# VH-VL binders against Polycystin-1-like protein 3 (PKD1L3): the designs that were tried, part 7

Target 1, 163 residues: Polycystin-1-like protein 3 (PKD1L3), of Homo sapiens (Human) (q7z443r523to685)
Amino acid sequence: TSLNMSTHQLTITVNVTSLEKSLIVSIDPDSPLLMTLYLGFQYQPNCTHFHLNITLPKDKVWQKDEEYTWVLNPEHLQHGIGTYYITAVLSERQEGAQQTPSLVSVITAVTQCYYWEIHNQTWSSAGCQVGPQSTILRTQCLCNHLTFFASDFFVVPRTVNVE

## First folded at step 21 (VH-VL)

Design s5 (from m1 with heavy chain S105T)
Fold by OpenDDE, fold request of step 26:
Structure s5 (fold): chain C 163 residues (1-163), chain A 122 residues (1-122), chain B 111 residues (1-111)
Amino acid sequence: as target 1 above (163 residues)
Amino acid sequence: QVQLVQSGGGLVQPGGSLRLSCAASGFTFSRYYMDWVRQAPGKGLEWVSGIYYGGSTYYGDSVKGRFTISRDNAKNTVYLQLNSLRAEDTAMYYCARDYDYVWGTYRPFDYWGQGTLVTVSS
Amino acid sequence: DIQLTQSPSSVSVSVGERVTIDCKSSQSVLYSSKNYLNWYQQKPGQAPQLLIYKASTRESGVPDRFSGSGSGTDFTLTISSLQAEDAAVYYCQQYYSYPYTFGQGTKLEIK
């Protein structure tokens, strides 16, 4: 999904059906944009009412695919199963810098890290978490043991509203 | 017009230190990443260091632990502190403007300083 | 680290001829339809000059005879009709991942 983003904010709506997986939000512009993302649960967040926020591009990245990726771990999604809203707001200082709106591509996905638990004969995520450097291209798995084997990755349906 | 004016450098003995400066003008300095690139005599270009908008820094492996990049947005200046200099650090050092992270294009290194020569020799 | 290999390392060409310089990356520098690859021209005693950014976008002020093409891991700088003033060393550079890296350079001489 691609959107034209100017001085208006956009809102991404995502239904979270599991509290065991991380939500990856990629809001990648065709050209660099400074923006702030606000997370809300069962309400549309803004700059004064939100559960969590992040400024993009990230302050520290090693690859360009990380710049506009927000990794929301289960701990960030403990508000419950349901609809989450992410509002992206452009920095005001962008006004006048360019007159042409930027194209923004939005992708949402869920992922988790798993290892094979021999005793229970099942895949387990115990002791593992999705790292903050994960992107839509790769999953960073941070485990406190050495038995990690795989991860899943699912694109999650979303609704994007431009305001 | 965009300008990058460098200063510092010179002759130094191995183990010595130098501080390079790059004064920027003609653009909103705080909106840009800045980098240093060096070129040994008769050799190719080597990226040395970069500084992010939030102050995060990056370094080439050859200079990690010895060089420090910093910026003063109030002075529109980027610096490169060169410590524990080695003979292989002898090079022309260039500062370069990276891209605008606020509202720009992925167009890094569109402007370069005039270069400053660093010579490390006994 | 991403390694960039240019070919040829040197070339001598007559004025008016077409010149192509290739740059191969050890891994893809493409993401979200953007190639994070630049081309530079450097003349003796001067700082490098940006020619092409995002693999194919010509920098302002650069003559039309210069063009960049390619995607992913394979890139090409083309000079459609070589001019005498084009004698220089040309470099490709990736800025997809840190550390940023340059190709080894291609020395272009005029016959």
Scores: ipSAE 0.859, ipTM 0.935, lowest interface PAE 0.5, mean pLDDT 93
Fold by ESMFold2, look of step 21:
Structure s5 (fold): chain C 163 residues (1-163), chain A 122 residues (1-122), chain B 111 residues (1-111)
Amino acid sequence: as target 1 above (163 residues)
Amino acid sequence: QVQLVQSGGGLVQPGGSLRLSCAASGFTFSRYYMDWVRQAPGKGLEWVSGIYYGGSTYYGDSVKGRFTISRDNAKNTVYLQLNSLRAEDTAMYYCARDYDYVWGTYRPFDYWGQGTLVTVSS
Amino acid sequence: DIQLTQSPSSVSVSVGERVTIDCKSSQSVLYSSKNYLNWYQQKPGQAPQLLIYKASTRESGVPDRFSGSGSGTDFTLTISSLQAEDAAVYYCQQYYSYPYTFGQGTKLEIK
């Protein structure tokens, strides 16, 4: 899903079908590019009307797959099951810079952390949460206990519109 | 004309401190991440520290807790504060320009300073 | 952290010969179709100079005889026809994951 961007904005539409899983949004450009993402529930957000925003690349990362990844936990998605919109506003070209269109790769996925509950002999999510270092390559699980754990990961359908 | 001019090195005793400076010109300094790389005499290159646009800092394992990187965008200068120096910190220290995070290219260390020698000896 | 191992550690060759230097990464440095790996040349008494970025893209002003190839964990720097001024130490470097790391270097000498 590589997009050739001649404008400085795009919108991602994703349907959230569970409020127990975290949403992973990756908008990875082919070259470093400052951008701001805005989240809206059931409406297209902009810089003055949104639920949440983030600046990418993140200022604190440990690997390059983290720089352009937005982790939205269930607490960020409390508005409900339904359609979420993400508007990405890309940095404008500096005067005198190259006139090359930007290529971006967009992936959306959901993930959740589980541990083996010995008493019930079943998997549970209690005491485990998807961490901010999660990406489309890996899920960071932050648990308040030292038990065997695992995670799932599912790429979800989305629509991308170039404005 | 991109230029990185370093200063602040010298001879110090073990346990001492120094502050290295790297003055930048010829580019928009605030748009670039900046790093320090060192090279002990006769040895290879070792990445020491880096600083991001929002002020987040990163350190190599051998210097973490002892060295502090900082920047002053008004003076176009990046600094490396060297504390609790040891003999193994003896090296040529280079500042290097990382990449432009606003609208750039993944080309870290395209420009290097001239180097500043730090010698830690009794 | 990611360890880079270069081979050979040193090589002595004649002008006009083809030289290859390998760099092996302990972990992949490929993400989203980009290899976060550079090559640098360091001549005696000088700061390093960037030769190749993103594994295969030659820096401006670098002669055509230098090329980079490989992906993921295995990378190669090739000098297609060695010149006398190419005597230097060559380093690979990853910038995928902190801490950033360099290979141990390959010393290239002219016979």
Scores: ipSAE 0.724, ipTM 0.875, lowest interface PAE 0.7, mean pLDDT 88
Fold by OpenDDE, look of step 21:
Structure s5 (fold): chain C 163 residues (1-163), chain A 122 residues (1-122), chain B 111 residues (1-111)
Amino acid sequence: as target 1 above (163 residues)
Amino acid sequence: QVQLVQSGGGLVQPGGSLRLSCAASGFTFSRYYMDWVRQAPGKGLEWVSGIYYGGSTYYGDSVKGRFTISRDNAKNTVYLQLNSLRAEDTAMYYCARDYDYVWGTYRPFDYWGQGTLVTVSS
Amino acid sequence: DIQLTQSPSSVSVSVGERVTIDCKSSQSVLYSSKNYLNWYQQKPGQAPQLLIYKASTRESGVPDRFSGSGSGTDFTLTISSLQAEDAAVYYCQQYYSYPYTFGQGTKLEIK
């Protein structure tokens, strides 16, 4: 899904059905944009009322696909199962600065890291966490043990409102 | 008009240090990533270092642990501290404007400084 | 690290002729329909100048005879009709991942 960012903010609605998986939010602009994302649970957040926020592009990245990706781990989603709202507020327009209209693609996905638990003959996520460098293209798994790892990846239906 | 004016550099012995400066004008400096690129005599271009708006820094493998990039937005200046210099560090060093992260385009290195020569020799 | 390999390393061409320079990356520099690859021209005694960014967008002031094409791992700079002033060294550069890297350069001489 792509949106024309002619307004100063957009809202992403995500229904979280599991507290065991991480939510990946990718807001990829056609051109560089400075924005702040605010997370809310069962309400639309703003700059003064939110559970968590992040500024994009990320300050520390190794690849371009990381710049506009927000990884929300279960601890960030501790408020419960239900509807989460993400409000993205764009930087203010500066006079004299050339600002080109930008399309923004929004993708939301859930993922988790798993390893093969040999004793129970099942996949387990115990001791594993999705890392902050994860994107919609790759999952970074941070585990406190050494074993064979894998990950799942599912695109989550979303609603995007431009205001 | 956009300008990048470099200073510093010169002749130094191996193990020595230099500090390069790049003064920017003609644009909102704080909105741009900045980078350093070097070119050994008769050789190609090599990316040296880059700095983000939040202070994160990146370095080429050949200079990690020895070079430090920094910026002073109040002075519209980016710096490159060169420590533990080696003969292979001999090069023309260029500062370059990366892209505008606020409301820009993915159009890095559209402006370059005039270059400053660093010569490391005993 | 992403390695960029240009071909040819050098070429001599007559005025008015078509010139193509290739750049191959060790991994894709494409993301979300954007190719993070630039082309530069450097004349003797001068700093490099940006010619093409995002693989195919011509920098302002650059003559129409210069064009960039390609995607993913294979890129090409084309000069449709070579002019005498085009004698220079040309570099491709990726800015998809750190460290940023350049091709080894292609020296273009005029016959």
Scores: ipSAE 0.823, ipTM 0.916, lowest interface PAE 0.6, mean pLDDT 92
Fold by OpenDDE, look of step 22:
Structure s5 (fold): chain C 163 residues (1-163), chain A 122 residues (1-122), chain B 111 residues (1-111)
Amino acid sequence: as target 1 above (163 residues)
Amino acid sequence: QVQLVQSGGGLVQPGGSLRLSCAASGFTFSRYYMDWVRQAPGKGLEWVSGIYYGGSTYYGDSVKGRFTISRDNAKNTVYLQLNSLRAEDTAMYYCARDYDYVWGTYRPFDYWGQGTLVTVSS
Amino acid sequence: DIQLTQSPSSVSVSVGERVTIDCKSSQSVLYSSKNYLNWYQQKPGQAPQLLIYKASTRESGVPDRFSGSGSGTDFTLTISSLQAEDAAVYYCQQYYSYPYTFGQGTKLEIK
């Protein structure tokens, strides 16, 4: 989904149906863009009222696809099952520097890391967490044990409002 | 106009240290990545180090643990501290402007310094 | 690390002729329809100069005879009609992932 940002604020709505999986939010601007994302549960967050925030692009990345990706682990989504809102706000500095609208693509996905538990002959997520370097293209799995592991990946339906 | 003016460098013995400076002007320095690239005599280009607008740093494997990149946004200057220098570090060192992460284009290395020669010899 | 391999390593061409330089990456440098690959020109005693960025966008001030093409892992720099002043070493460079890496260079000489 691509959005033409005619304003300096973007709202992403995501329905979270599992507290065991991680939410990946990817915001892809046409050009470099400094922004702050605010997370809210069952309300639209802003710069003064939010559960969590992050500034993008990330301050430390190894690949370009990481720059505008926010990984929300279960601990970040501990507020419960329901609708989460993410408000992306352009920096004040940027607002003064450029006024031309930018195209922004947004993708949301849910993922988890699994390993094969030999004794039970099943996949398990115990001891595994989705890492912060995960993107829409790849999942980083951080586990406290050494096993053969994999991940699932699902695109989450979303609503995006430009304000 | 955008300018990158380098200073420092020179002749040093193995194990010695040098500090390179790159003074920037003509643009909002704090918004840009800055990088160092070197070129051994008669050889190709090698990326050495980069620094984020926020201060995060990256290094090539050949210089990790020995070189330190830093920046002073108040002085519009990026630095490269060269420690434990080796003969293979002999090169022309260039600073280069990377792209603007605040509101720019994915157009890195559009401006380069004039280069500073570092010679490591006993 | 992403390795870039240029071909040829050197070439001698007459003025007015078409020149193509290839650059192959060990990994894709494509993301979100953007190729994170640059081309540089370096003349003796000078710093490199940016020619092409994002694989195909010509830098301001660069003559129209220079063009970049390709995507993913295969890229090409083309000089449609070689001029005498185009004698130089040309480098491709990826900035998709750290560490940034350059091709080994292609020395272009004028016959």
Scores: ipSAE 0.555, ipTM 0.845, lowest interface PAE 1.1, mean pLDDT 90

Design s5 (from m1 with heavy chain S105T)
Fold by ESMFold2, look of step 23:
Structure s5 (fold): chain C 163 residues (1-163), chain A 122 residues (1-122), chain B 111 residues (1-111)
Amino acid sequence: as target 1 above (163 residues)
Amino acid sequence: QVQLVQSGGGLVQPGGSLRLSCAASGFTFSRYYMDWVRQAPGKGLEWVSGIYYGGSTYYGDSVKGRFTISRDNAKNTVYLQLNSLRAEDTAMYYCARDYDYVWGTYRPFDYWGQGTLVTVSS
Amino acid sequence: DIQLTQSPSSVSVSVGERVTIDCKSSQSVLYSSKNYLNWYQQKPGQAPQLLIYKASTRESGVPDRFSGSGSGTDFTLTISSLQAEDAAVYYCQQYYSYPYTFGQGTKLEIK
């Protein structure tokens, strides 16, 4: 899951099959590397055409596994079931104008928070959401009630292209 | 030549305030996170506060709500505002360079300021 | 919060001896094949100096006799042939999770 990156761009392709689960995208470099990610549904996004973007490393984190993690909740994936593209664009070096390869690890996963609904005797997601501190290591569950909680976590197939 | 030059220490009464300054040179200041670390006399090191590139701030439990870190990238300076000071805040205060978030290496605190003494006594 | 516990708290040894200092973390500081743990040396009246970063990588200008090892929760700083100038206090420090924390320190004295 580690890639040598010698250009200013890579694209992650992931197929979303559920509109109830959150998508966790990790693009963790071996050394600090400023980048901007762009999200597109059914098309490859760029800096002028995208649905949503984020700058990584995130400016507000509590631990290192959060720095290069993008949490996309169902409201962020409102465009539908299907293929999402994420284009990661590096900040350009100023001095020397020469590329240095960087090793990055790319993992995509889906997760959802549940609680046990006593009356229906079923797991439900009502009143629970996946929080922004979620990572490939853990799911933060933010609920508006106090009940028994659980989460699932599934690593999903993705394709990574470096140009 | 990376340098961190500190100022602003001194003697203060309990409940008082001070502002510490740390002027940076020899590197691209805006690309680095910056931190403060303190050491009470005869004691070990304690991380106090940090500030990220976008302005997010972080604090140790013992100082949260009383201390405020800030930075001025135009002046290449990081500040620590010390409010509601207590005797337990008596320490040597160091500023330290964290790592470069743009094209860096995970090696925080490779350079330290000379330290400024803060003494809180009545 | 991640607590770091160093052992021993102090040690007194002769020049030329091998010294090991352990640092135990209350939680893992390993993520994506990186251990977010540093070692520092502090001599009397001076600011700390970085010795080792990412658990095992020696900072430039640090003598070869210093080495770091370990992963996850258990870390060791080794001085393979002690010199008189190595008398100092040594600290481990994690930067995996806020708040950042230091070990309590290990005082190394020359007999």
Scores: ipSAE 0.709, ipTM 0.867, lowest interface PAE 0.8, mean pLDDT 88
Fold by OpenDDE, look of step 23:
Structure s5 (fold): chain C 163 residues (1-163), chain A 122 residues (1-122), chain B 111 residues (1-111)
Amino acid sequence: as target 1 above (163 residues)
Amino acid sequence: QVQLVQSGGGLVQPGGSLRLSCAASGFTFSRYYMDWVRQAPGKGLEWVSGIYYGGSTYYGDSVKGRFTISRDNAKNTVYLQLNSLRAEDTAMYYCARDYDYVWGTYRPFDYWGQGTLVTVSS
Amino acid sequence: DIQLTQSPSSVSVSVGERVTIDCKSSQSVLYSSKNYLNWYQQKPGQAPQLLIYKASTRESGVPDRFSGSGSGTDFTLTISSLQAEDAAVYYCQQYYSYPYTFGQGTKLEIK
């Protein structure tokens, strides 16, 4: 889904229903944009009030699809089940810079890494974490054992408000 | 106008070191990703290294562990430290401006330096 | 690493003729409707010059006889009517993944 940003700020609303899964947030602009994302739980965050933040594009990536992807692991979502807000604030416009509006694609998804636990005959996520290089296209699984097998992936409905 | 002026390089023995510099002007240097590309005599282009505006670095496999890219935003300069040089490192080295991550376009390598020749020979 | 293979490696063409250079990538360089593929022209004794970026966008100052097309893994640089000054080596380059990589180059000579 692509959005037309006419301003320098947008807010993504995501309902998190599981504390065991990671939230993947992709905010990919049509053209390079420096932005800071702020995470809030049950409130709309800003630059002075937030639980966590990240600057995009990421400065350490393997591929371009990682540049504007924020991976929020369960520890980042420890505030509880409910509505999370992500406010993306664009950098200040400078002379000669790209003019708004700018197209931005926003996708949110949840994922987790699983392995088959033979003894319990069940899928388990124990010892596995979704890696920071995960994107909407691929899940990076970081496990402390060699039993990884699969992952799930679900697109999460979200609301985007442009301010 | 945008300019990239290179310096350094020269003749060095195997195992030696050189430091290349690329001084930028005519644009907001700190906003740009910068890269080094080399070209062995009579050969094609090879990406060597890149540095993010925030300082993160990337390297080609052939130079990883031996070359170090850095930048000084106050001096509008990107550097390439060449250590443990080998004969196969002999090449013309170019610095190039990548794209602007702040409010730019996906238009990398739109400006290049004039090149600096590095010759590694015993 | 993403390998780029150009074809042909060399070509000799008369002025006024159409020239096409292909570039194939070992994996897709397409994401979010953007192809992270550039074309460069390098004349003897000079640094490379950007011709096309994002696979199909012509760099400012580049003659309109130059065009880029393709998506995903297959790309083409086209010179609709070759001019004498177009004699050069042309390179495709991907910047989708690190390390960035170039094609081996295509030497274009004028008959």
Scores: ipSAE 0.842, ipTM 0.926, lowest interface PAE 0.6, mean pLDDT 93
Fold by OpenDDE, last read:
Structure s5 (fold): chain C 163 residues (1-163), chain A 122 residues (1-122), chain B 111 residues (1-111)
Amino acid sequence: as target 1 above (163 residues)
Amino acid sequence: QVQLVQSGGGLVQPGGSLRLSCAASGFTFSRYYMDWVRQAPGKGLEWVSGIYYGGSTYYGDSVKGRFTISRDNAKNTVYLQLNSLRAEDTAMYYCARDYDYVWGTYRPFDYWGQGTLVTVSS
Amino acid sequence: DIQLTQSPSSVSVSVGERVTIDCKSSQSVLYSSKNYLNWYQQKPGQAPQLLIYKASTRESGVPDRFSGSGSGTDFTLTISSLQAEDAAVYYCQQYYSYPYTFGQGTKLEIK
């Protein structure tokens, strides 16, 4: 979904149905744009009321697809199953900046890393975490063991409100 | 007008050190990533190092552990500390303006310094 | 690392002729409809000059005879009508992934 940003913020609404998976939020602008994302659970967050925040683009990336991706691990979603709100506040337009409206593409997905646990004959995510370099294109799996095998990836329905 | 003025460099023996400077003017320095690119005599361009706004740094494999990029936003200057220099480090070193991360365009390397020659020889 | 391979490595062309330089990347540099690839011109004794960014956008001040095309892994720099002053070495460069990498360069000479 591509949005034409005429205002300084947008809100992404995502229903989280599992606390065992990581939420990947990609909010990619057509051109570099400084923004701050605020996470809220069962309320619309803002700059003064939020559970977690991040500034994008990320300061440390290896590929461009990481710049505007927020990886929310289960610990970040500890507030529970339900509706999460992400408010993205865009930086104020600066002198000399591009005057064309900024387009922003928003994608949300859930993912987790799994390995086959032989003893229990089941897939397990124990000891594995979705890494911060994960994107909508790839899942980085960080495991404390050497039995990683696969990951899942599902696009999650979302609602985006431009304010 | 955007300008990048380099200084430093020169002749140094293997194992020696140099510090390159690149003074920026004509734009909001703090909004831009900055990079260093080098070119050995008669050779192609090689990206050396880059620095993000938050201080994260990146290096080419050939210089990792030996070179250090840094910036002083108050002085509008980016630096490249060259340590443990080798003969193969002999090159013209360029600083270049990367893109504006605040409200810019993916247009890196639109401005370059004049270059600084680094010669490593015994 | 993303490797960029230019072709040809050198070429000699007469004034007024069309010139194409290709750049192939070992991995895609396309994301979200943006190609993170630049083209540069470097003349002897000078710093490189940006010609094209985002694969196809011409830098300000660059003559319109220069154009960039391509997407993903295959890119082309085109000079529609070569001028004498276009004699130089041309480089493609990707800035999609660290480390940034350049092509090996294409030396363009005038016949």
Scores: ipSAE 0.859, ipTM 0.931, lowest interface PAE 0.6, mean pLDDT 94
Fold by ESMFold2, last read:
Structure s5 (fold): chain C 163 residues (1-163), chain A 122 residues (1-122), chain B 111 residues (1-111)
Amino acid sequence: as target 1 above (163 residues)
Amino acid sequence: QVQLVQSGGGLVQPGGSLRLSCAASGFTFSRYYMDWVRQAPGKGLEWVSGIYYGGSTYYGDSVKGRFTISRDNAKNTVYLQLNSLRAEDTAMYYCARDYDYVWGTYRPFDYWGQGTLVTVSS
Amino acid sequence: DIQLTQSPSSVSVSVGERVTIDCKSSQSVLYSSKNYLNWYQQKPGQAPQLLIYKASTRESGVPDRFSGSGSGTDFTLTISSLQAEDAAVYYCQQYYSYPYTFGQGTKLEIK
């Protein structure tokens, strides 16, 4: 999925249907762009009104798939089930000229880490969490025990609007 | 117009230290990641170290714990501190411009310094 | 670490002939439709120079006889009509993950 980011911002709308899963937001540009993302629950956020923000590309990364990935854990999504808005704002604009378009790829997904709980014979997430190195390519699972682990990963519907 | 001018090399004993400098001009230095690459005489290229805009640093396995990259955006200069030098650190050291993270193109190492020779010998 | 293996390690070719240099990556360097792989030319006594970035895009001023192709783990640099000034060592380099790595180099000589 690629969009023409001809304005200095765009808004991603995603419907969160579970408060147990982490939301992975990737907004990968064709060329390097410094941007700030703002999170809002049931409203469109901006630079002065938001629940949470991040600057991309991240400064501390080990692979290119991490640079433009925002990991939103259940603790970040405790505002509820429903529509979350993410507004991406470019940090630089050429003076006196129309901003040239840059193509970005937007993928939103949910993921969760599990282990097999032998006593109940079921999968459980207790003691496991999705780590900050997670991307649309892989889920980092940080667990406090050593047993069989699994993760799910689902690309979810979203709407992208350019302003 | 882009220039990377290096200094600080020379002959040094094993276990010694040197600091390499790379002075940049002709571009907005603070917008670029910067890296060091070395080449032992008659050998291939080896990536040594890199530094991000927010101060995160990265090192090749052969130099980690002994070398320190740093930058001074006010002086448009990137540094490589070489400590606990060994004979295998003998090489031509190049600074290289990585890419512009603010509004750039994914094309690292489009400009290289002239190289600074480091010789580690007793 | 991502290891890059070039082949051949050395080649001797006549002016006007076609040369192909391969670079194989131990892991994919493709993400979001971009291959994070460059090619460099290093002539004797000089610093390396960028030839190709993102696997297939020529740097400004690079002659059109140079082309890059491939994706994921397998990459090729092609010189379609060799010139005498093309004698050099050629390196591929990945910048997908740290530590960044170079191939071991391919020395191209004029027969």
Scores: ipSAE 0.744, ipTM 0.880, lowest interface PAE 0.7, mean pLDDT 88

